# VH-VL binders against o27280: the designs that were tried, part 180

Target 1, 266 residues: o27280
Amino acid sequence: MDSMNVPEVLEIKRIVEESESVKTFIFSWDFRREVRPGQFVMVWDFRDEKPMSVSLIDPVRSEIGISIRRVGEFTDRVHGLSEGDLLGIRGPYGRGFELMGRDILLVGGGIGMAPLAALADEATARGMRVDALVAARTADELLFLDRLEAAGVNISTCTDDGSCGFKGFAHERLLTLEENHDMAAVCGPEPMMFQVMRILDERDVPAQLSLERYMKCAVGICGQCCLDDTGFRVCAEGPVFWSQELSRVREFGRYRRDPAGRRVPW

## First folded at step 7 (VH-VL)

Design y14 (framework fv_marstacimab)
Fold by ESMFold2-Fast, scan of step 7:
Structure y14 (fold): chain C 266 residues (1-266), chain A 118 residues (1-118), chain B 112 residues (1-112)
Amino acid sequence: as target 1 above (266 residues)
Amino acid sequence: EVQLLESGGGLVQPGGSLRLSCAASGFTFRSYAMSWVRQAPGKGLEWVSAISGRGGSTYYADSVKGRFTISRDNSKNTLYLQMNSLRAEDTAVYYCARTSYYGSFDYWGQGTMVTVSS
Amino acid sequence: QSVLTQPPSVSGAPGQRVTISCTGSSSNIGADYDVHWYQQLPGTAPKLLIYGNTNRPSGVPDRFSGSKSGTSASLAITGLQAEDEADYYCQSYDSSLSGSKVFGGGTKLTVL
């Protein structure tokens, strides 16, 4: 009925190997169905459906890209596909990032760089200055560095093991970088995002953070994707939230939810 | 074009005070941290002080802490360094510098000479 | 006093390669803080030559390159030219000095 809630079967036009564990799947897209950085789609392999952030938005070529990390059965099957194969795409869903000011900071962890790469493209196309802190556990999990560099983004990296850039966590690296930004956008593991948010709040930098928890439900389909202190629904009111909204959520950075909706410590 | 122009240098007696100014143009001044870096005659570079883009955070080298105050007026695109209790070892060319995201100094002014002597 | 150690001078002939070292400690370069390099021609303000260990600003020739390993960094200049005669400074961040930015003592490059 609603075209956004019915999967459209699309042909994989091109596959880009981002790393040993991450691929970007590129599809032709009709931009009468608008897509913004920070939004997600439901990817259907005709067995299971999973939410994936949009990592490439190219109106000139009429293409979108969806970056997928191999972490389980669904993603392993999708990684086995080739150009010309078909996937179901439903969406886009969720609230995307809002650009403000002239200078922005991106802080991404692992696959969290996927939605931030799309945001970087839009920001640089608008003539904004973009600085990025790209964090991962190891060098092979650092994503989109070539694409960010080609777009003119100033890049700093950090890895937990020291295999590339600063040895340490994103928030430790952030303390050594200059505060020059009208806003920040943050996406990655929730504990990382919580620590980064605290530093940005101290520096009086408004931040937008993307939460990917419990995004099995498309917008308007269910209300199970909910933050317990505020009543926010990640799939309906997110996944992108301003830091002032998250600073009042007790569970952010402290608890996750199991499939039954029970709070579980990180 | 990015331009930084220092002024306010001169001859001052030990124990005296002096205020340096740096007029910035060609970029969004409030979006950049700014620093003062000095160089004594025939010597190397020494970082003196830094201020965040909105002015909420200030930093000082131990050699000047308690004597120098960095400030900025973003409505006038101007950086300041108030120097009190000046000593002979403060004699140097003082450079205004724009601080990049990486913590490097990507643009420098021409420098202004401060001489502390009786 | 300098927290980062550079040789006071280096020399080379036109067309040759020279390297300028910058040696720190576990509180600066060894803690993986970025190293930046500056060129200062006589009577002029310093100019940024390399930032973030390996990156060149627009307009800096590719014959200038930076590297970092352990507690040390190096600036390499290939195809040495007469106009490269200048003072060169490394710069990093030192956590033991309350978050202070630190410069090396500088290296005078003489082109023979």
Scores: ipSAE 0.083, ipTM 0.611, lowest interface PAE 5.9, mean pLDDT 86

Design y15 (framework fv_marstacimab)
Fold by ESMFold2-Fast, scan of step 7:
Structure y15 (fold): chain C 266 residues (1-266), chain A 118 residues (1-118), chain B 112 residues (1-112)
Amino acid sequence: as target 1 above (266 residues)
Amino acid sequence: EVQLLESGGGLVQPGGSLRLSCAASGFTFRSYAMSWVRQAPGKGLEWVSAISGRGGSTYYADSVKGRFTISRDNSKNTLYLQMNSLRAEDTAVYYCARTSYYGSFDYWGQGTMVTVSS
Amino acid sequence: QSVLTQPPSVSGAPGQRVTISCTGSSSNIGAGYDVHWYQQLPGTAPKLLIYGNTNRPSGVPDRFSGSKSGTSASLAITGLQAEDEADYYCQSYDDSLSGSKVFGGGTKLTVL
């Protein structure tokens, strides 16, 4: 953990514009500090530090990529950076995805495709067959389609507005597709993940789900990291959880908590 | 290597019954939905039935609904199609096929011929 | 007639490009369901040629390609070869009758 806790100041080697709101920042990486899909890093702009999922892991080029959606002041500043500029990177942290079997289903919503893109690369490198259901509100918000296609991934898309692929939500699209996988990995908005989990559980497909809100638990910063299971607090280590772990969580996919601890529906 | 081998076809009288089997090997059978697809002599492909990996969900073409029953035994890696109340129009080669995530049929058996005499 | 409409035959000379259409409706291809393509050589079982609209299984030459737009899909074969002479089927899903997988009527490709 010691080497993971020391931030390194790294030069932005390359920036890939994934969409109007998402960029992938690519850095040279020393793979003596191993990184796995599903893990995250702390990104430091010399003012604030935020957790970001690793979206590219390339030991051959000695590179990692970090995909960042523009959602606030920190991410606006980072999006304003150029190749050659510096960022502090600390990590990796968290429980990454586990791969098992020969066939995997990826279900990603919006920026949730970022950690799944890294997983797709590892799964294909291991010789697994990879199917990806990529969901977004509109076609312009679908991420990593070209990268997934280049990796040999079998892609289905769905958009809420019907601008690309199936018109509807990820779980509605999944209902029209046959169960056929040794495992699944899911990342996206929590209500989407809950609906997808229910379908995969019915089909007896073991699933791993990545919950962004639990990234801070993995670095030892508690506060919002314990899940309420049957009325009792349970310390959860994230961001990746098996569906069996999440099935015991009363709040998953149903409501969140505001700053006062009050339940707010999704 | 994925292999699917159908058996149980033959000649049967109208109104009769036959049970087809498909022996699967080379993959984790319980992880895949399976289908039966038929082809009448000189005609095109027609989907007949599908069953989920665990066997909890079954699907049928309207032409066979109520007459055919799909089932599977995951302990024996075997898919079945029980065909009752057979009609002349059920005459076809019946293929066992593995169903992919997209609903495609990624591997097919060699087929077994069912002839309903008329 | 099939729910998905294909021309019954298409022909071309060696080296030419041929395209096989698959026309659906708002309840299948138009609803966003994926289109898959199969090649059937005489006397053999069908083989998966294209899945998920555009993807090729391992071993399928890149001269075969798929596309989808609106209520229709197309299979394109470039650099036509004698060995391509076969029946070709498109397949999708129709949501107007729950649980319905649907095939096109098939297209016989003749290499002249």
Scores: ipSAE 0.000, ipTM 0.410, lowest interface PAE 14.8, mean pLDDT 83

Design y16 (framework fv_marstacimab)
Fold by ESMFold2-Fast, scan of step 7:
Structure y16 (fold): chain C 266 residues (1-266), chain A 118 residues (1-118), chain B 112 residues (1-112)
Amino acid sequence: as target 1 above (266 residues)
Amino acid sequence: EVQLLESGGGLVQPGGSLRLSCAASGFTFRSYAMSWVRQAPGKGLEWVSAISGRGGSTYYADSVKGRFTISRDNSKNTLYLQMNSLRAEDTAVYYCARTSYYGSFDYWGQGTMVTVSS
Amino acid sequence: QSVLTQPPSVSGAPGQRVTISCTGSSSNIGAGYDVHWYQQLPGTAPKLLIYGNTNRPSGVPDRFSGSKSGTSASLAITGLQAEDEADYYCQSYDSDLSGSKVFGGGTKLTVL
């Protein structure tokens, strides 16, 4: 039996360059520690530790993948690593997505497509019909299109600048698509998720949304990731929430909190 | 292979009624919205009605609203169109069509002729 | 009247390129709704040729391509062949008509 609270030092087996700013790091994994889509791990570069969603779950090859966008000092250091280099990994943590029915819609924005790519793999392996709306600022930032296409997923795209697919935001694109799903899973910038949730609620489609907000403690409750109205903690009670749970949170889609507890607009 | 087979067409007098059926096979019927599209002799295509996969939402062209009713039986993989108060301008070949995620009609039946005339 | 406007006919010789236009408005194509194209051979049901503005279904030759800009869409057929002689229809969705699906009036393609 393994303790998920102890970092295991793992060798980077393979690196996939998803875009100029995103890489997927692949590690051998012992699946006696079950991993489900929507869960995250803590990645330790021997200086800092950050939460990262699992983007690939492959029990056949005994591999997991973690997709990381280059946004700051930690992620810049990790992007500088090569195959054969070492990282510490703890987890998995959090509640994963629940699959319901036969037909699922995925709505992903930017790096939020990472946990949804893992979910798409599980859903298609279970014989579900999967439709995806993949959103990004530009065509070069659309992620996992080749993986989704190879899995037989029906893909629509939108970019803010119109460089690929619909010119506009995810929620604007969603209004133009047929909605005939037993459930939806949504992950991306919080303002996008809020707008998408409202449309899905009006269509009576139950939705699960993944919040990747501040996660300071991999092993339990963190005050800094607490939601205002409900007392939910993303690392303990999330990161995946049902739309019914999020509809009661005044903070969702409007602002986030910094480490000092101050409101920061999106 | 996806198949859609329409039936129930025929000759009817103005003011009469007909019920069309479409038998679907080769796919998970409940997972797709379904539509009826018609084509009058020598004319273009006209969308008539649509129904969501679970049957909870129905849609109608203004020309048929209040007279036609679309329904489905997912346990029998069958789509229906109940046509009441038929008019001469309803004369057309009626196609059953499967609606894709993008809103296209990706598979069509062979059509069934409805003639409204004395 | 058709909500989407197509030319009633186009013609070309074998090997040529033809383009069929589909003109909409701000309530349909201009609102961001996808454009789809159908081929109808004489005496047969329509067949999906292009979906989601630019995508080809399996089995449709790459001679057929779709594009969309503003309130209009186009179907391009390159390397025209005799078997391409058919009626072609564009289709979209119109928000002003309570979410009605709408077709163009159709274009008869004649291969000379």
Scores: ipSAE 0.468, ipTM 0.761, lowest interface PAE 2.7, mean pLDDT 87

Design y17 (framework fv_marstacimab)
Fold by ESMFold2-Fast, scan of step 7:
Structure y17 (fold): chain C 266 residues (1-266), chain A 118 residues (1-118), chain B 112 residues (1-112)
Amino acid sequence: as target 1 above (266 residues)
Amino acid sequence: EVQLLESGGGLVQPGGSLRLSCAASGFTFRSYAMSWVRQAPGKGLEWVSAISGRGGSTYYADSVKGRFTISRDNSKNTLYLQMNSLRAEDTAVYYCARTSYYGSFDYWGQGTMVTVSS
Amino acid sequence: QSVLTQPPSVSGAPGQRVTISCTGSSSNIGAGYDVHWYQQLPGTAPKLLIYGNTNRPSGVPDRFSGSKSGTSASLAITGLQAEDEADYYCQSYDSSLSGDKVFGGGTKLTVL
């Protein structure tokens, strides 16, 4: 038996309200169970289990954080919890990001900033220069700006409605940013990631993209979490993929899967 | 399916120059970073140089900086290593390798032998 | 600057389990960079055996496994076969050297 597959019941140590729709739940963590930026855990509220990216990795305080956006019944229940309440946590699962070079670019959309915030912490702790493009629909949905600023990250913002920073989409803003990066990490809505990947490919910036595709199973390791042409399973072989691998997948940026496994256009 | 084929090795004098080539097939060459890795006779592997998919970024081991230049021609699916100011310690089999997951090398060529006489 | 340290040789009989260590430092494995493993059969190019600490490429038997802890990684080979006689190399990335990949010194596995 894999020890990561046994749920551990953890007490919510602290809750940070990141926005009206996003909260970060912080737990004490035994770092003998290593966790990396880009990995996810299964969060169990004793009724349902859902995958959530790790957004805070703090070995100095012996804490991890899990950021959860309110989108349905499970997340509404979890958002109703208080400090001292219990959640089951399994994992971590999946491959994390690899840091390389000295200058890195992070491009995050909405809740996709969660795994990138953890990556930013690690990169800055290693002395890397970090540029972050933080994108959201509205100013109220921009996440982790204070945390990134405190870490010394060079921040650019954009919102679809123009309520903060550049008015437009992440890929439009990216075209106005400097090209000098050794790598990029990207996480957000799949159409955004597809456009960003194309620009980074043209700039010769190797990119890692995190796919948080729908996962129907409680374990997170199942055949339903598949990519079309490659046979990759997000929960087993992802969620982080190199741009070279994603460029071979016909579905990336064009289609997603619903809970029944049907292709639906973006 | 994926194939990498090195050529251009041979015997050179100390202080001389040599250009290696690697012909790639079976994959979208422009989508992958590529590397050169060498192995001296009876010795271990040493990473030499890497180049990004479109060629905009290049990287070098300290032992070869200023002497070697990595380049690529994506229209010909070919990787190059220009080696200048060659030394006896550059004697090695030079492998072309494709960079993949987490910076691993998922496919390697057969290697080409470079001998720098002492 | 830091290099990865492997034992120069290990040996085993068919059916045995052998383990090959890869010891790094705080600038590479200890910094959280992944470890990859390569098998080099006599007279051939290296072949990717394990990537990302624990993952096997398609076609690699499940008797090969990788693990990582702290500043070190390990390759385990169970059910040793004669055809496993080869050199094995670990590889990671070193953060003190921009864009640089580092290899271990290699381990020669001898099968009787």
Scores: ipSAE 0.005, ipTM 0.410, lowest interface PAE 16.5, mean pLDDT 82

Design y18 (framework fv_marstacimab)
Fold by ESMFold2-Fast, scan of step 7:
Structure y18 (fold): chain C 266 residues (1-266), chain A 118 residues (1-118), chain B 112 residues (1-112)
Amino acid sequence: as target 1 above (266 residues)
Amino acid sequence: EVQLLESGGGLVQPGGSLRLSCAASGFTFRSYAMSWVRQAPGKGLEWVSAISGRGGSTYYADSVKGRFTISRDNSKNTLYLQMNSLRAEDTAVYYCARTSYYGSFDYWGQGTMVTVSS
Amino acid sequence: QSVLTQPPSVSGAPGQRVTISCTGSSSNIGAGYDVHWYQQLPGTAPKLLIYGNTNRPSGVPDRFSGSKSGTSASLAITGLQAEDEADYYCQSYDSSLSGSYVFGGGTKLTVL
């Protein structure tokens, strides 16, 4: 039975306003269909569907949460919905994060904190020490700080404008933080992730990075997944990749693909 | 104190080969990417090549691809640039530089002059 | 244009303010990559003057400041001194070139 490929129409049970531009939509979920941090679902508003990372996984309450940033027509329509309204949900899809060791560093930029918030919950429940570097353009765009604090996470912040925490970018802040972690998980804008990956590689910290653009590859819907500059097509399971897999991909941190498959600079 | 000291420059004929060395001290060498940056007489700076801290990744400017090879020996704190099939336009002062986490070149050696002339 | 563009020369008198521009494109500065600045005195190696758009290394006077907006960056030097006479280079990372690091053409600062 491929129920995973057919959207279930689910009622919005609760909406949490995370910021002016971000909302978390919470649904009842049957955990016979397992979901893990780092996986995503396809959200269908009965006109268009878009991939969204799962930001809350609560088997005890039988709920999942999906955090959505307002960036265009689809997300504007979804943000206009209320508790009791319906959305179609397909999934989960993709490979999730793997946890290993005793200490983990999370580095999240903007909405990239969404899958990392779910990971933080799992890591703390497992008894790991969790350090999170939360980055955004401004203080108002820092996400999930209260939730991370409630979970027992050690939080560092940075904002481009200096309105909260360190003034500067995530990779600049990372240079001032302790080096010793058994692993790291990174999610945010691709240029940020590239800079962070370089630092973690030099510190010999194995990292997993979540790439939004490879979500379609994980569900077998690939327009073009060319990871090699020579034009050799490599379709890899995503959205989560180990840093060693990305270190030799010339496209990572440098180019993205438009809908036609053309290379576009960041 | 961070120090970078280049050696191996000199006069070489077109089509010849030369190997540059850079001795590093005052920091944990294996933790930093390293680069070679050159400057032709009276001209601007041009990035040539970079190598990751552990030596697993190497990068080259289009002008030197297939001719130059960057390498490092972390046990000796030494960076190398093997230059083959040298051309007159490769004439420049070659600087060894430490590539910071920000993507800047935060420390530079004094440079070594490479002259490709018949 | 994927190479960073600087004016070839700027000049000022002691005590004045000068600004050196660095114009990039969507593949480098416009893509969010940091801009770094170097000072090169005659006959010497370049020295890092500004990193990460706005930061000064230890020992660099606060008379030197960097800024970045859109696809461009600027180096400002206030209270100009004779010792500031040098070549100045901006540097970033370019995602469209097979070579990853790019320098501006350099600006010669003359203190009159």
Scores: ipSAE 0.000, ipTM 0.400, lowest interface PAE 17.4, mean pLDDT 83

Design y19 (framework fv_marstacimab)
Fold by ESMFold2-Fast, scan of step 7:
Structure y19 (fold): chain C 266 residues (1-266), chain A 118 residues (1-118), chain B 112 residues (1-112)
Amino acid sequence: as target 1 above (266 residues)
Amino acid sequence: EVQLLESGGGLVQPGGSLRLSCAASGFTFRSYAMSWVRQAPGKGLEWVSAISGRGGSTYYADSVKGRFTISRDNSKNTLYLQMNSLRAEDTAVYYCARTSYYGSFDYWGQGTMVTVSS
Amino acid sequence: QSVLTQPPSVSGAPGQRVTISCTGSSSNIGAGYDVHWYQQLPGTAPKLLIYDNTNRPSGVPDRFSGSKSGTSASLAITGLQAEDEADYYCQSYDSSLSGSKVFGGGTKLTVL
């Protein structure tokens, strides 16, 4: 019965350094409030509040993890915190991933692997066969490989610069991997997700895609997280969407908007 | 354990047709892409064709494209290769192989000999 | 037509180490595509020996190891035994050949 709209002040129990720019902050969690892979929480540093995807869901240890990439003022401040420091956590929010069938493909780019790592744990616990394609610009930006391996996931990697695995983009690598999946889950940069979605659609693989986009609103109270053609509010109706829903959105994978609302190509 | 058993090979005249079958057991057949790989007498291995787990995608080597058709019946755990317009250079042992996520052939059948000769 | 080049033959004595090379290009191994190795004993079907560059299937002795660097891969056999006498094939994927799976020409290992 705890209201998820009131922030709880929680102690940072453990911090895992995933890379030079990504840390996972781990908190004790009361699992009477259900958390599913694909959901997010609002993180409050007592100055500003930002949405962050849940990357670890561990009912056995009574812990959740939130992975945060250092990209701006808020995330720089949060990265400066230590174990024992306090953050406000509100949520969870959004719809989580739905698992279907027996074989699942995960396609993650950069920090997009965070929600997919939680999904991999859930899928493996359900006895599904999990294959992952992990993409980044460079080897140092590949995330959660050890965690995926520990979960029994079959991993392929690609980097734009060829520093690890296949040299090229996720969609180029995907064309060379075997199709044996009942569904896919995709999270990463929007242009990557668009190209991957097109291939999966051509192969008749239903896919769920999670939008990584920075939101400037909470629980649908503003329009800054809306998709152009559909009016979906990422924090209320997403962040996870089926590929059929995104295939009709002209904005997806093609352009973003500047602060004035003008179209800017990727 | 995983087993693959090929059948349908034999002697056929140039221009003739033959259909190979591969009976699979010991694994979830639908969850794996399957391939045919051939080996001419005294020669090396040559990949011929592949089919996705659900059968939605098929792939062919240029040497057989337009003449061979790969298919599968997941309800019967069986892979097929329909070979039309056979040529002398198609003479080979044809192996059924299970394809891993990474594209390796992790299990092979014992092969079936196809001889194209008059 | 082999886009992956292997030596046609290698030889060794029992207990020795032999290495079989597999040389590719920027369209296959050089692009980061995985390399797999197969052993074919006389009169038998090929058997997967190494997958994903370095991994051994259950039942393959640790005397067999794989490595990959740049545009090339290698299969190493240590403590060579008479039963290792066979043909060995490397296999990868080539993006320039309409995305085809490709095999090396094969290497006959003779144990004397």
Scores: ipSAE 0.416, ipTM 0.731, lowest interface PAE 3.1, mean pLDDT 87

Design y2 (framework fv_marstacimab)
Fold by ESMFold2-Fast, scan of step 7:
Structure y2 (fold): chain C 266 residues (1-266), chain A 118 residues (1-118), chain B 112 residues (1-112)
Amino acid sequence: as target 1 above (266 residues)
Amino acid sequence: EVQLLESGGGLVQPGGSLRLSCAASGFTFRSYEMSWVRQAPGKGLEWVSAISGRGGSTYYADSVKGRFTISRDNSKNTLYLQMNSLRAEDTAVYYCARTSYYGSFDYWGQGTMVTVSS
Amino acid sequence: QSVLTQPPSVSGAPGQRVTISCTGSSSNIGAGYDVHWYQQLPGTAPKLLIYGNTNRPSGVPDRFSGSKSGTSASLAITGLQAEDEADYYCQSYDSSLSGSKVFGGGTKLTVL
């Protein structure tokens, strides 16, 4: 029952409301089951199962956190739960981020800050200098700013409407930042990640990007996770990919796939 | 900068008890799971026990469960292994090791020799 | 005995490539748990050589590389040097042992 392939029924220890639409669910975790920033778990509400990124990894408290945005029926049900209620968790799955060098840039959009917040904790614990560019549509959708600040991260913000920080998109803000980094990690809407990747490539900064779509491949539906031009599977070879790999994928940033496997514009 | 220094090893009779200590420095001790790993003369590595950063969770290999107790004092940056009901098969060098975030043992002490013999 | 199986010995000449295998099962490597590698020089404590399947700690030469596939992992050493003569251990996590860290039996590498 403690195996990665069988959901373990865990009690919700604490719930943190990150925003109007995002909650972090915190569980006790046995860290003999390794979990790394960038990996995901399958969350089971005893009716349906969905992949969710791990957003908190806290070996001091022996806890993990899973941040969930309210976007549909499953997530609405999970958001209705209280501390003390039960959820099934299986995993973790996928390959996490790799840390290199001394100076790292994190670029996160919306809920994409969730796996990056876990990465920020690990990077700062290892003595790395961390700069984070946090992007959202509006100020109240910026996530984890207090947690990043507490960790000693240098924070830049941007919002589409200009309600906090730079007025504009993440890639536009990145163009005004001239700092050099040993690596970058990027997670957010695929079009944003594509634009950010291009800028980092031009600056010769190696980047890792997290493709959070199609992570349901963990349940054996891996055909939907196959990347168009490379054949890489998000659940087996991802969800984290180096920018070199994604630059070769014509689908990245342009198309997604529906349940029938058809290309659909973003 | 990270240092782990084991002490408390020695010769002990079968059925006896021994307490090992590991003094840690150069990192935030309370933030890391700590482990004991042993190696019998001429043999391979065997994981013995682990304790979470806060000390709220402890883990044991089946070979030592019920006989050994792992503990820590975060105010003193010290890890302990209380060994009871010792057997000849427990003869080994005992290493203190820090468990990394990825589950590897990224720093090791020099080891302390425990010999169980009459 | 060992949950992870390694060959007891491997050998190579200076400049050659050697590969050390680590074979697990569905409850450890096959379940997706990472593999880490340690080098133990004669008379010394083990040293972390590879963590998280493929990553090198600072100070480890790029001649050492790790990989993982299915229920197995491999440590590759290229450009063998006399100083590489040591015991090598793989390590992972096994869910069937109530969450236990497990080591391979060790491989003695002889250069020359």
Scores: ipSAE 0.006, ipTM 0.399, lowest interface PAE 16.6, mean pLDDT 83

